# VH-VL binders against UPF0179 protein Maeo_1037, part 1

Scores and structures below are computed, not measured.

Target 1, 145 residues: UPF0179 protein Maeo_1037, of Methanococcus aeolicus (a6uvu3)
Amino acid sequence: MDKRITLIGSKIAKTGNEFIYCGVLEECSECRFKKICHDGLIVGKRYRIVSVRSAKHPCIAYGDGVKVIEVEPSNNFTILIESKKALEGLTLSHSDIQCNNILCKYYNLCHSEGMPEKYKIMELHEKIKCPKGNSLIKATVSTIN
Structure headers, positions and changes below count from the first letter of each chain, unless a header shows other numbers; antibody chains aren't numbered by Kabat.
F, E and O stand for the ipSAE by ESMFold2-Fast, ESMFold2 and OpenDDE, each averaged over both directions (binder to target, target to binder). V2 = 0.75 x the mean of E and O + 0.25 x the DockQ between their complexes.
[cut] stands for letters that were removed.
The coordinates of atoms that the task and the answers printed are left out; those that the model quotes come from them. Centres of patches stay.

## First folded at step 4 (VH-VL)

Design a12 (from r7a with heavy chain G103D E104S; framework fv_retifanlimab)
Fold by ESMFold2-Fast, scan of step 4:
Parts: sequence; structure tokens; C-alpha cells
Structure a12 (fold): chain C 145 residues (1-145), chain A 119 residues (1-119), chain B 111 residues (1-111)
Amino acid sequence: as target 1 above (145 residues)
Amino acid sequence: QVQLVQSGAEVKKPGASVKVSCKASGYTFTSYWMNWVRQAPGQGLEWIGVINPSGGETWLDQKFKDRVTITVDKSTSTAYMELSSLRSEDTAVYYCARSLDWDSYFDYWGQGTLVTVSS
Amino acid sequence: EIVLTQSPATLSLSPGERATLSCRASQSVDYEGSSYMNWFQQKPGQPPKLLIHDASNRATGVPSRFSGSGSGTDFTLTISSLEPEDFAVYFCQQSYEVPYTFGGGTKVEIK
């Protein structure tokens, strides 16, 4: 079986978004959708949303409701890296960019959750305009593990 | 009108695999999910799993997950259920059954396919 | 998984009599005002046929003598006046959560 379905908060249920599965919440023991939300997912593994259904469902864990999504394991993901470190084929050790501007549209790419200790740069994309003046490039990276 | 027509009876040896087909007609194949349910002779009904023909998403009962593969061929409006590593206790009539979504009721059923596993 | 217990296992009745079949779930199958319990009829050599869905809704083409009731964990299928074609096995089934489960069946047989 190649494809998996699950439920996630409506606000983050967008095609292309990635998340780290964190396991079953205690509140979910009372949830009708518990088996669909959690079965088949590996704790600590990163998943990419490949499709989103339009209907919202109520959920005790998400006040704004949840949507049905189709996911696949994410082996390659997008981050922002410093231009001085940007060389295709280079293996880097992870270090967070020091920035507290949570309203920046690039914040999630600078502070990607669930980053492995080491990753390989697969492809370099466009340079971005950083509000703090950092020289950053968008890159597709792959896990080494 | 709505019809689900399944493949014919199969006799298999222990350890073999079986692939049962379910051909749908009379409705838009991709608008409904397809469930698989089995019934051992003289016993109750046991749900195996479901597939969304539109996207190929599947949900399986955990006890079948390692042995069952459910697939579809949209061009022929046909769903398939393949069960591997057959045992005598897999002897049953296997049914396909349609539902509006993965958690809806089963409104139309195939005629059933008898799979006999014997030495 | 949700376990469904049907009782009695067998009902021996005559045509014209009322049949009352019970289905009990190991946990509630209610969610936001709906009850996710369905009923099927099965005759020898035939697939199950949907009779009642979501506790009380009669499926298309099912005669009015069939009715479903109940909520939470306790559900009932009633046949108000048995016809000869109603002697069959009846199964309840929950659609509340996966894996979907069925009761063991109640056989309605002629006296």
C-alpha cells in the first residue's frame, strides 16, 4: 500500500506542507477518527501532504476542525540555507538560523521542524529577500540516514 | 443500474496467492469507495479493507495489512483484492461492497467469490 | 475494535409474527447526534443486503415492515409481521470506526 490517509488541523491542511508525526494524544482516545488519524504513521517521521479534501470534521484536539489528507513519507524537503554554505552535493550538519521574526513568510523554511543531524544539498533554487538582511538561498535537501 | 460483478471461484494450495476482481458498472466508479469483506463457511462477516478508486488511498484491517493488497484499474472500473500466503483459515466467500466514503454504509455488494484453500 | 453482540442467536417464529432482534456494542457508536449502526439481511448463497443504515433509515426498496431503532450501545431491528421471504440471517454492523465490525448474526427460522 503506497498512499496513506489521515486527519490534520484545517489551518495546516495544504498540499505541499510537511509535518513530523508526534504520536497519539491522550484526548484522541475519545475521538471517532483515532485510527484514521494515527494508524500507519511512524512517530518522529516527516510526511508531506499530497492532497486535501474540502470537508471539515470536528476534533477535540483542533478547535478549528480537521481535514482528511493524503500523505507520503518525505525523503527530500525544502529549507533555506546561508549562501556561503550553498553547494550542490555538499553534506551539512544542521544548525538553526538565529531569528525571532515569527511573522516572516519564510520563518518555517528557516526553522524547519524535524531536521536530521546531517543532510545533503540536492538542488539550489532562488535566493530570497530576507527582512533581517541575511544572504539565504532556497534548497532541496535529502536525509542521510 | 448499479452492478458489482466478481471473478469466479478459486481453489488454491496453502502458501499460494489469490487475486479477486470486482467489476463495477452503472455509476461513476471514482465517486465511491470499494470495500472488501469475507465470510468463512457458516461464520460471520469480517471486514478486510477499503480503497478510494479516485486517489488510490487504502485503509486495511491490521490483521490483513501484511498479506493484502487492494488496487483499482480506472479504465475498466475494476477493483482487485490480492491475498498472499494463504492458509486453510482463509477459506471463505470474498465480497466487494460499495460505500460513499471510507466510513459510510455498504449499499451494493458483489455476488461473492468462493476461495478454497486446501492441500 | 468494537465488539457487536447479537441476541438471540436464533428466533423460531411463524409468518405474521413480530420479530425483534438486538445488537449491543462494546462501546458507543454515536457521534454528534448520529448512530453509526447498520443492518443487513443474508439468505443462503447470496451476498448481504442492506436493510437499515445509521440506526433507523430504511434503505431504498426495503419494505416498511422493517424498522431500526436505538442509540449508544443498544440497537434493535424490528420486523412487524414476518413474510415467508423474511426467514434469513440478520447481521448488525458498525461504521463508527475502523476496522468495521459485524455482529455474529441472528437466524430467523420458521417454526
Scores: ipSAE 0.000, ipTM 0.521, lowest interface PAE 13.8, mean pLDDT 81

Design a13 (from r7a with heavy chain G103S Y105A; framework fv_retifanlimab)
Fold by ESMFold2-Fast, scan of step 4:
Structure a13 (fold): chain C 145 residues (1-145), chain A 119 residues (1-119), chain B 111 residues (1-111)
Amino acid sequence: as target 1 above (145 residues)
Amino acid sequence: QVQLVQSGAEVKKPGASVKVSCKASGYTFTSYWMNWVRQAPGQGLEWIGVINPSGGETWLDQKFKDRVTITVDKSTSTAYMELSSLRSEDTAVYYCARSLDWSEAFDYWGQGTLVTVSS
Amino acid sequence: EIVLTQSPATLSLSPGERATLSCRASQSVDYEGSSYMNWFQQKPGQPPKLLIHDASNRATGVPSRFSGSGSGTDFTLTISSLEPEDFAVYFCQQSYEVPYTFGGGTKVEIK
């Protein structure tokens, strides 16, 4: 797989973590890191961290600094699913949770962009507290069997 | 224990190409970036480019972009720098030097490879 | 590219004297409280050896008589009391952005 280089906050720079690339931060548009750390990444695409460099660099956007990471495109997504459907190895069809609370910190995990019609549950994590009372659990899902 | 061992001296005619190797040992090859720097006899240092051995991504000084190719062979922990269309001004000692990433200092250097370009 | 100017080109001193070497960058190499300037020592027939990284931090095994200082565009390497093995060429180098660039060097020679 094609690996890419970027920067992410040092507290979340852990091998295995996933994120959606959102483009160059506004504070970093004239940043010295821009030339080498954002080449080849696609805005909106999910990536998985495959290695983390030990050096910590100062960054306006991340108060605790950033680390250089290597990433590769991910076929895995982190989403919230109904607890009643949460069984590792189960293949699910996309089911939209009826929720209009765009200010919820979990909104993007409930309404993840780019999700295929079907996905397989790879790993179950923590239950989350839903402001609307839905029984939800965080899961890693894959678009590949 | 960290060592970078480069290939031997080369004598080339103008217009030829040269490929210099740098064999790394004593550390995890893919955890550090490999830089190439040259020095003409009695002159200063000039950075050529760098490669990330893990992904193969390269960044070159614009003056070398059309003539230099940097590659790695992970199975032998070896980096290569190939310079084409040689001219007498390319006569220099060529060094490989490792860094943790693009912003870190070059902490270990190879012994250097003298490339002489003459008719 | 960032141009680094070292001065003087040659510094003639005796053992025991203080050496002060300057490096000036064409633009600031500071970012968020850090200065991305490094210093190397080179002896004839040898590759450069890292002395100071990030303006003021000594590399492992480098004697305490070597110190780096400065920020922004103006940097200094100081050798508090020259030993015979310190007579060499010294280069500054910026790691702020690619392409990385080196100064022209300062030769510290015996009087």
Scores: ipSAE 0.000, ipTM 0.581, lowest interface PAE 11.8, mean pLDDT 82

Design a15 (from r7a with light chain Y31W V98T; framework fv_retifanlimab)
Fold by ESMFold2-Fast, scan of step 4:
Structure a15 (fold): chain C 145 residues (1-145), chain A 119 residues (1-119), chain B 111 residues (1-111)
Amino acid sequence: as target 1 above (145 residues)
Amino acid sequence: QVQLVQSGAEVKKPGASVKVSCKASGYTFTSYWMNWVRQAPGQGLEWIGVINPSGGETWLDQKFKDRVTITVDKSTSTAYMELSSLRSEDTAVYYCARSLDWGEYFDYWGQGTLVTVSS
Amino acid sequence: EIVLTQSPATLSLSPGERATLSCRASQSVDWEGSSYMNWFQQKPGQPPKLLIHDASNRATGVPSRFSGSGSGTDFTLTISSLEPEDFAVYFCQQSYETPYTFGGGTKVEIK
């Protein structure tokens, strides 16, 4: 299946919007939507909203509630790369950042699951100073082919 | 006007399978989810499962998971529920019922399809 | 699985009388200020018809004599003054989590 369903905040639940899946929220562990909220999504991967259901549901993680959405992978990933390698349009081979700090808020952006062997830098975002001293920049990358 | 029209009554032998249809009209088929519920003669209602017609994703009650398949044909705005390995206890009226999505109420129902399983 | 228990199994009443039907859930069906309990009416040979959704909201076209109340595990359907067409079986149903479940029904019959 190329499409997946999940839930997202009502204010951003709009067909055409894209978001980066950041993992399971602690507040959702006892949620009545637990069966559909997190199924099959990859941390750090960008998804595009292709359909929005009309019903608005209460959710503890979102003050304005959530809506059921249908998403598909956008073929883009948001990752952190070394600033010295960061140039829009550049094609890079996947290389792991060596870091075992699993409690770092940037951990999932440094260690994205399912990264292809090669990707192209599409857009550069903010620079991030890593706790272990690396100079990193947030980037949107696209898979090739 | 919203309408859900189901296929006609079926008589099956134990071990056979049955496929019940539910044709929707009067609304955008992919904007609502479709549930299946059954009712044995003189008994209460039992939820079988639901499908998202847009993506084809299904969620079933665990007791039906190995015998039920729910599908849709978007070109005809029709949902299907197929139940295999029929037993006499599967004799029931089978209903389709629509909901907005997950955890929403069933606002419109089909007229029901009687499935009788007998030797 | 959430078990719904309806009581009484049968109510024998006359037109004009008040009917009070109970539905009790084995666990809370409340979430973030909402209660996910629905009520249906069923007449012989017909599909169930939605009366009340989300504990207290009347469905479109349902007469004002029908009202729903309750929260948590205890819910009530009230018919303020029975009309001849109201003699039917009534089912509660939870939409809190799958599998969605129904109560055993309360038959409202003419005395």
Scores: ipSAE 0.194, ipTM 0.667, lowest interface PAE 4.2, mean pLDDT 85

Design a18 (from r7a with heavy chain N52D, light chain V98Y; framework fv_retifanlimab)
Fold by ESMFold2-Fast, scan of step 4:
Structure a18 (fold): chain C 145 residues (1-145), chain A 119 residues (1-119), chain B 111 residues (1-111)
Amino acid sequence: as target 1 above (145 residues)
Amino acid sequence: QVQLVQSGAEVKKPGASVKVSCKASGYTFTSYWMNWVRQAPGQGLEWIGVIDPSGGETWLDQKFKDRVTITVDKSTSTAYMELSSLRSEDTAVYYCARSLDWGEYFDYWGQGTLVTVSS
Amino acid sequence: EIVLTQSPATLSLSPGERATLSCRASQSVDYEGSSYMNWFQQKPGQPPKLLIHDASNRATGVPSRFSGSGSGTDFTLTISSLEPEDFAVYFCQQSYEYPYTFGGGTKVEIK
């Protein structure tokens, strides 16, 4: 099993909890935990916490501190899709949204790494407010093949 | 009453491999990480690597990465360190040492296992 | 890797005297108000024993005569009044990042 060790906020560090990895925060560029915390995680992918260590560590991104957790990949990616293409059960070919705003908090969900050529929409979530005016909706997708 | 009990001394020839064990008792084995540290006769301490017994994930000092394998047997609460392609400079006392997780201190140590590499 | 330099290599003192041992790191081992430096005592034929963790916290059962101080790159272990059982080798160790590293040791020997 492809399990990874990382760090997450102490308040949410519970076995069974899931989270979507959203990429590296600006404050993390000088963080001593950068290699263990962020290396090897795929932006937009869901992870499940399978174990939690008891010790707390200081962290710039989490005021209440962080705990070491072991995670395993969930079988699904979370991505942003054009609303006009967003129907549950639909199979789509992956294409990145045309945008160069790297400072956008949604940039990594629009430009997902590791996406397969085709995926199936499993669940639709909320529409997001795009700074560039694109009509986008958050979706959970599964790989096919 | 935490205890880490290591296997006995070994004498090996160059090119052989050695596997040292560290049996833990007095605590929940999967709740602590297990580190391996060595010390050549009359010299300082050198960290080899660590394992998280809960998932089996390991982190090794780069210089040992191609020769060292660290494993655990949860059913016996035992950690193992195997070092291959032995050289005379691998002659050292090898210790296991417990830490709560990454970045934490070593609170309990095994008694040490002397590994002698000689022809 | 972080290199730890201990000085002096040998400290020759009599029982009752104060011992001051230094450890210098090649880069800061501080993160968000904590210093990831530990101190160990080792006697011949025995494994190292934890004395001080995270720069200044005494481990369980360690006598009050042992104290740690410092931050950033400069750390000190102080033994306020040496007892006969304190003549040993002392190592500093950083837990800031992998690979963990140790200083070369300071031998405290009886004069």
Scores: ipSAE 0.016, ipTM 0.611, lowest interface PAE 6.6, mean pLDDT 83

Design a19 (from r7a with light chain Y96W V98L; framework fv_retifanlimab)
Fold by ESMFold2-Fast, scan of step 4:
Structure a19 (fold): chain C 145 residues (1-145), chain A 119 residues (1-119), chain B 111 residues (1-111)
Amino acid sequence: as target 1 above (145 residues)
Amino acid sequence: QVQLVQSGAEVKKPGASVKVSCKASGYTFTSYWMNWVRQAPGQGLEWIGVINPSGGETWLDQKFKDRVTITVDKSTSTAYMELSSLRSEDTAVYYCARSLDWGEYFDYWGQGTLVTVSS
Amino acid sequence: EIVLTQSPATLSLSPGERATLSCRASQSVDYEGSSYMNWFQQKPGQPPKLLIHDASNRATGVPSRFSGSGSGTDFTLTISSLEPEDFAVYFCQQSWELPYTFGGGTKVEIK
């Protein structure tokens, strides 16, 4: 698999750790260091840290600084699913959430790129209330085998 | 001991391309980043860009983004800087310089490669 | 980009004298108690040689007569007593943000 390089908070910059890429924060648009942070990464996708550089660097977004890391895509994805269907270990077919509100901060988690047709629920996280009235829960899912 | 050995002087015409090499020895090539810096005759130093030899990712100064390509050959521990669409103002000594990581200091430098662009 | 201004452009001194070189940054290069400013020495026909990194840390093999100080936007390189081999051009360089930038240089020449 293709390895990519990025920056992450030094406190979580450990080989083997996984994280969900959340994109570049708009409030720090002038930060030149952030051009490295999103080098080819997909918002809402989980990545695994495969190597960590020893040096710690300044960063506006992280109080403890950042380290350069190499990452590879994890087979796990973070998505939003209907809470009534949310049971750990359950295998679901991907279903479209009928929503065209591209300005919603959860849009990318509802419409994740590269989703497989079928996935298994690995872990459930916090509940999210949709502006359109859907009860959604954040979940880590994996491709089947 | 750590050494960075660069290719020999080049004379090019305007519009041509030049590719300068920097061969590293005495350390694990993929554990350090490689920077490129130039210096026009009698002038100051200008940073061009850097490459992570492990993944091949590059970051360039805006002034060079459309003309410079930095690459590596891990099998020979060699970094390359190719500058296209050469102009007379590109006449300079080009240096490679090693850093431990992004944002770290340049601890070892190549001897420099003089590139002369003349019609 | 961060602009580095070095002064004076030329410093004419005799061996044994103290040299004080200044470097001013257009914005702060400090973070978490560290200052991302480096100093290089360059002699004709040679590549730059690292003297000081991160404002005040002497590079391996650099004589104790060289010292760096400062923080924020104002930095100083001091040579406590000039030796004949110290007459050279000195450049400051920031490693705080990309693109990395260098000062215009200060030439230390014999009187």
Scores: ipSAE 0.000, ipTM 0.541, lowest interface PAE 11.9, mean pLDDT 81

Design a2 (from r7a with heavy chain N52D L100Y; framework fv_retifanlimab)
Fold by ESMFold2-Fast, scan of step 4:
Structure a2 (fold): chain C 145 residues (1-145), chain A 119 residues (1-119), chain B 111 residues (1-111)
Amino acid sequence: as target 1 above (145 residues)
Amino acid sequence: QVQLVQSGAEVKKPGASVKVSCKASGYTFTSYWMNWVRQAPGQGLEWIGVIDPSGGETWLDQKFKDRVTITVDKSTSTAYMELSSLRSEDTAVYYCARSYDWGEYFDYWGQGTLVTVSS
Amino acid sequence: EIVLTQSPATLSLSPGERATLSCRASQSVDYEGSSYMNWFQQKPGQPPKLLIHDASNRATGVPSRFSGSGSGTDFTLTISSLEPEDFAVYFCQQSYEVPYTFGGGTKVEIK
């Protein structure tokens, strides 16, 4: 457990949520917590929120403010994959689902940020009824170097 | 009532290490951060670092990074600050001080622990 | 790091007089309408005691004669009418960024 403390937007500061660290943003230039927000995080690496502090702080990058969170590196995460490719233990090469419906509640699971070139299917969950008619299933996957 | 009670005075030789304790009571220990601050005789206050008792993660002033370790024991609601490779310049009163979160003010302080480094 | 300069180093006053203490920061400690400057009182043999937090908010139990003001780089602690128990050393401290830093202190002593 290489746990680190950082800051993230209040609306997404929930235990269990994951994000890809994208580096220092221009919006963070005036943030008084700039050093803690970005110190020790690796660009392109996925992190999981393991705890959230209750206090909310002002931040230009996040209009709803930020909260202090504890994070750890994440190697396992949830995505949606085509049912025809869904076999536990199978290693897949990343391929984006062609869909521009950003209002879909499943959009982020279909269009995962910072996906590795290859991932291994660890566990299959429920099938999702796609508004666009795609046959999709929720899966827990593991990153592969 | 919130109380922070620190361990007693210590006399150490140069090169030794010292471990100061700060026992918290009267509040939920893991809901507040614990800071460490020192004050050399007749001099000002100097911030050393802070720990989040919920996760055990620490942030130290760069000048102390290689010599200080801050830890907590949640079962006894106690924070510890260990300073190694002691020098005469480390002679000071060491305080623990509570803050609600990162960047918040220090609302309660321990009574202080005098650490004397002499040969 | 942010350097805090307090002036004067010593204030010699009598009970009943007004005390005005200054703290100047090497850079602004303001962010989004808030000023991250705090004030502490310290008596010999005692830990510092919080008086004012975030420039102007009086801490719980602190008498109304204590007030804080200022923004940006210039901050003031005012004691409207000194009581005997107010003769002490006063420190300003910024919580704007790490490492947190303190001023050198102003000693308020009896004339």
Scores: ipSAE 0.012, ipTM 0.600, lowest interface PAE 9.0, mean pLDDT 83

Design a21 (from r7a with heavy chain L100V, light chain Y100W; framework fv_retifanlimab)
Fold by ESMFold2-Fast, scan of step 4:
Structure a21 (fold): chain C 145 residues (1-145), chain A 119 residues (1-119), chain B 111 residues (1-111)
Amino acid sequence: as target 1 above (145 residues)
Amino acid sequence: QVQLVQSGAEVKKPGASVKVSCKASGYTFTSYWMNWVRQAPGQGLEWIGVINPSGGETWLDQKFKDRVTITVDKSTSTAYMELSSLRSEDTAVYYCARSVDWGEYFDYWGQGTLVTVSS
Amino acid sequence: EIVLTQSPATLSLSPGERATLSCRASQSVDYEGSSYMNWFQQKPGQPPKLLIHDASNRATGVPSRFSGSGSGTDFTLTISSLEPEDFAVYFCQQSYEVPWTFGGGTKVEIK
């Protein structure tokens, strides 16, 4: 089995909880545990915490420290979709937003890796402010079949 | 009662490999991490690495990264440490030690396995 | 890696006396009110036994005469009144960052 161990902020490290991996923060380049924190995780993919270890470890990126967690992939992803297509229960074919601004903090949510050919919108979240002027909303989507 | 029982003493030639076992009982094997620590005769303790028995993930001290493999057999609740390319300075007692977490603290230890490397 | 220095290397005392053992870390092992320092006892031919974890928490079954204190880089293990079975080697160990490291040990021996 692949290493599916990572470090996450202590306050959010709870068995059964899910989180969306949002990529490496710049501060993590100086983190003592960066290799463990980020190995094998896919940006925009949802992971489920299957166990949490009790010890807290210091980490520059997290003020309350980090805990070691074991994760497994969820069938859900958090992505940004065009607001005009944002209806809960709607099934969409995957189509990336046309944008080449790799410096945008939302780039990874607009260009999520590991997306299936088709997905179903499960839950709508907040509308984001797009630097390029696109009308986008954050959504949790699930694979189908 | 928690017990960690290790394999018996080994005598090896330089360049050989040694594989030490640690059989756990009295608790759920996959709920605790297993560490390996060595102690040269008359010297201090040196951490080698740790394994999460649930997933098989391992983390090793850089010094041992290229020579040590840690594995588990969940069906027998046994952890293994294999050390290759043995040198005389690898002569030591090798301990397995249980921790709740990433080396947080070692609450139970095996009895130790003496590995002697001599030409 | 964090280097731990224990002093003295040997402490010669009589039963009933107080023992004070020092462990100094090359950098702080404190974070958010916790100190990531542990203490172990080792007798000849035996594995180490956990005494104190996280600077001051006594492990299950460890007599009350053992206590840990300190923070930052300076830590102390105290044995308030030595019993015959307490003459042993004592090691400190930091759990602040990988790799986990141990001090060189303090031998408490009969005077």
Scores: ipSAE 0.000, ipTM 0.533, lowest interface PAE 13.4, mean pLDDT 80

Design a25 (from r7a with heavy chain V50G N52D; framework fv_retifanlimab)
Fold by ESMFold2-Fast, scan of step 4:
Structure a25 (fold): chain C 145 residues (1-145), chain A 119 residues (1-119), chain B 111 residues (1-111)
Amino acid sequence: as target 1 above (145 residues)
Amino acid sequence: QVQLVQSGAEVKKPGASVKVSCKASGYTFTSYWMNWVRQAPGQGLEWIGGIDPSGGETWLDQKFKDRVTITVDKSTSTAYMELSSLRSEDTAVYYCARSLDWGEYFDYWGQGTLVTVSS
Amino acid sequence: EIVLTQSPATLSLSPGERATLSCRASQSVDYEGSSYMNWFQQKPGQPPKLLIHDASNRATGVPSRFSGSGSGTDFTLTISSLEPEDFAVYFCQQSYEVPYTFGGGTKVEIK
């Protein structure tokens, strides 16, 4: 994959976390990390953190500082969607399933953090049994660049 | 006790490639960046690039990007710098040097490896 | 890239004298209250040895006669009283941004 080095807020710099790159801030024009922080990243693209350095660095954009991380593109990921909206090749606007059962083993697939506003359904997988009775299906989706 | 031990001197013909090793001991290998710096006879120091051993991602100076590959073998705590398409201007002592992270200072250096490129 | 200019190229001094070495950066190497300039000592046949990091912090085991000062673009390495083992080449190096760059060196030689 296209592995890259960048920096992110120290509180969210955890291996496995994902984020959507939002571009260069005006404040970053004078930053000593400018050359490393934004090299090769695509605005609107989702990335997954694969390693985190321990050192914390000052940052004008993050009051708690930043850490150096390695990332890789996260173009395709698995989520649960309502079966009525499940058609391969269909582009959907993200709409959270209304559910507050945080103890559900499927909660993270229904409520993925950092979901893009729109995504394309690439593959449909198995239907899951929802404790709340929703008709849900597991799907691999792609971010829209 | 931190030690960086480099491979021995090399003599190469123009157009060949050379691969220099740097074996680390006395610390957690993946917790520090490894950098490569060279020094041509009678000249100053020139940073080539660095690698994050935890994920293997590298950053190279623009002038070396087409000819240098930096890699690591985590199982042996060894970093490698391979320089291809050798020219006489590449004759230099090549050093590995450790830093805590990106933007940090170089605290420990290897003993250096002399690479001589001659026809 | 950031260009570092060291002056003078050569200092000819006697043991016991004070040495003052200058390093000038083509742009500021300061960020959020810190200055990212380092100093190294090199003797023939040996790798560089870290003396001062982040402008003014003495590295572990470095004698107190060595001190660093400066900020922005102008930095100084001072050796308060030269010992015989101090006759060497000294390099400044910026860790502010990549590519990391070194000055051309100042040779401190015996008179």
Scores: ipSAE 0.125, ipTM 0.656, lowest interface PAE 5.0, mean pLDDT 85

Design e1 (from d2 with heavy chain G27Y G100P; framework fv_daclizumab)
Fold by ESMFold2-Fast, scan of step 4:
Structure e1 (fold): chain C 145 residues (1-145), chain A 120 residues (1-120), chain B 106 residues (1-106)
Amino acid sequence: as target 1 above (145 residues)
Amino acid sequence: QVQLVQSGAEVKKPGSSVKVSCKASGYTFSDYAMHWVRQAPGQGLEWIGYIIPIFGTAEYNQKFKDKATITADESTNTAYMELSSLRSEDTAVYYCAREPYDYWGAFDIWGQGTLVTVSS
Amino acid sequence: DIQMTQSPSTLSASVGDRVTITCSASSSVSYMHWYQQKPGKAPKLLIYDASSLESGVPARFSGSGSGTEFTLTISSLQPDDFATYYCQQWDSYPYTFGQGTKVEVK
């Protein structure tokens, strides 16, 4: 039962949301909260938000400020995979999608950071039509070690 | 309605330690930064450090990092500052003060102060 | 460390006078606050963020400035205003205060 406390942008600070911890941003090198946030978070690891405090704190990196959140480590990730390879229980090797459309609303699900080398498909969700014509499906996957 | 109430005056000998308390009421104690500031007789204000109780870790003015220890007890809404290896130069009034979220870097509510006198 | 220098260190004034206190920072400051302290009392916040008046503070107090130069003005000095005034920055650690300006009766 090791809850961790950290800060995240106010717009994304919602219970149930998951994020990949990317470390402290360079813009936050002078932020007063940088040294207060627990150093127990692992860069590249996915965390789930379990609680959000209501107060907003000013932060140069986030125009709408940041909120204090409690997080727990998550072994589950949400990603997009090609529909023809989407079978519950299937183990796949992570591979980067060769796509440069950073304005696509699905970009982060196609280019997830912190993914393990291998993962297992736990649950399939809705199908997504890619602007490039790919048939993709949203999936919950878990690490296998 | 927001109040900070500090412990009473202390007289200490050189080389000893002192622990000053600051009890908060009227707001969500865990979420606000609590600072400690001192004022030597006839001198100005000098910042020591702070703690945000929900994080459980404190930050210090480099000058005080080996002298002051700031802690908080969320169950009693009380912040503490302990000073070690006291010297005559540490004789001062010590204040706790709250930093609100809306006034970035400002201290809106202050405790009444605790006089610590270090003398032989 | 950002050094805060107030001018003057001591000011003799009469009730009804306009009083101006300046604060110079050794480098540019984003956040500047002003406090009033009376003998034997804790400081009281007057002005935050250079020019915003704290709730309950009389309108005769005002603040202005940006960058490295900041000013606190009392438009018409009252008997309750004889006190020591401190500026305080937070742009970078550590939090620093000016040396204080004592406003005393002429």
Scores: ipSAE 0.013, ipTM 0.576, lowest interface PAE 8.3, mean pLDDT 82

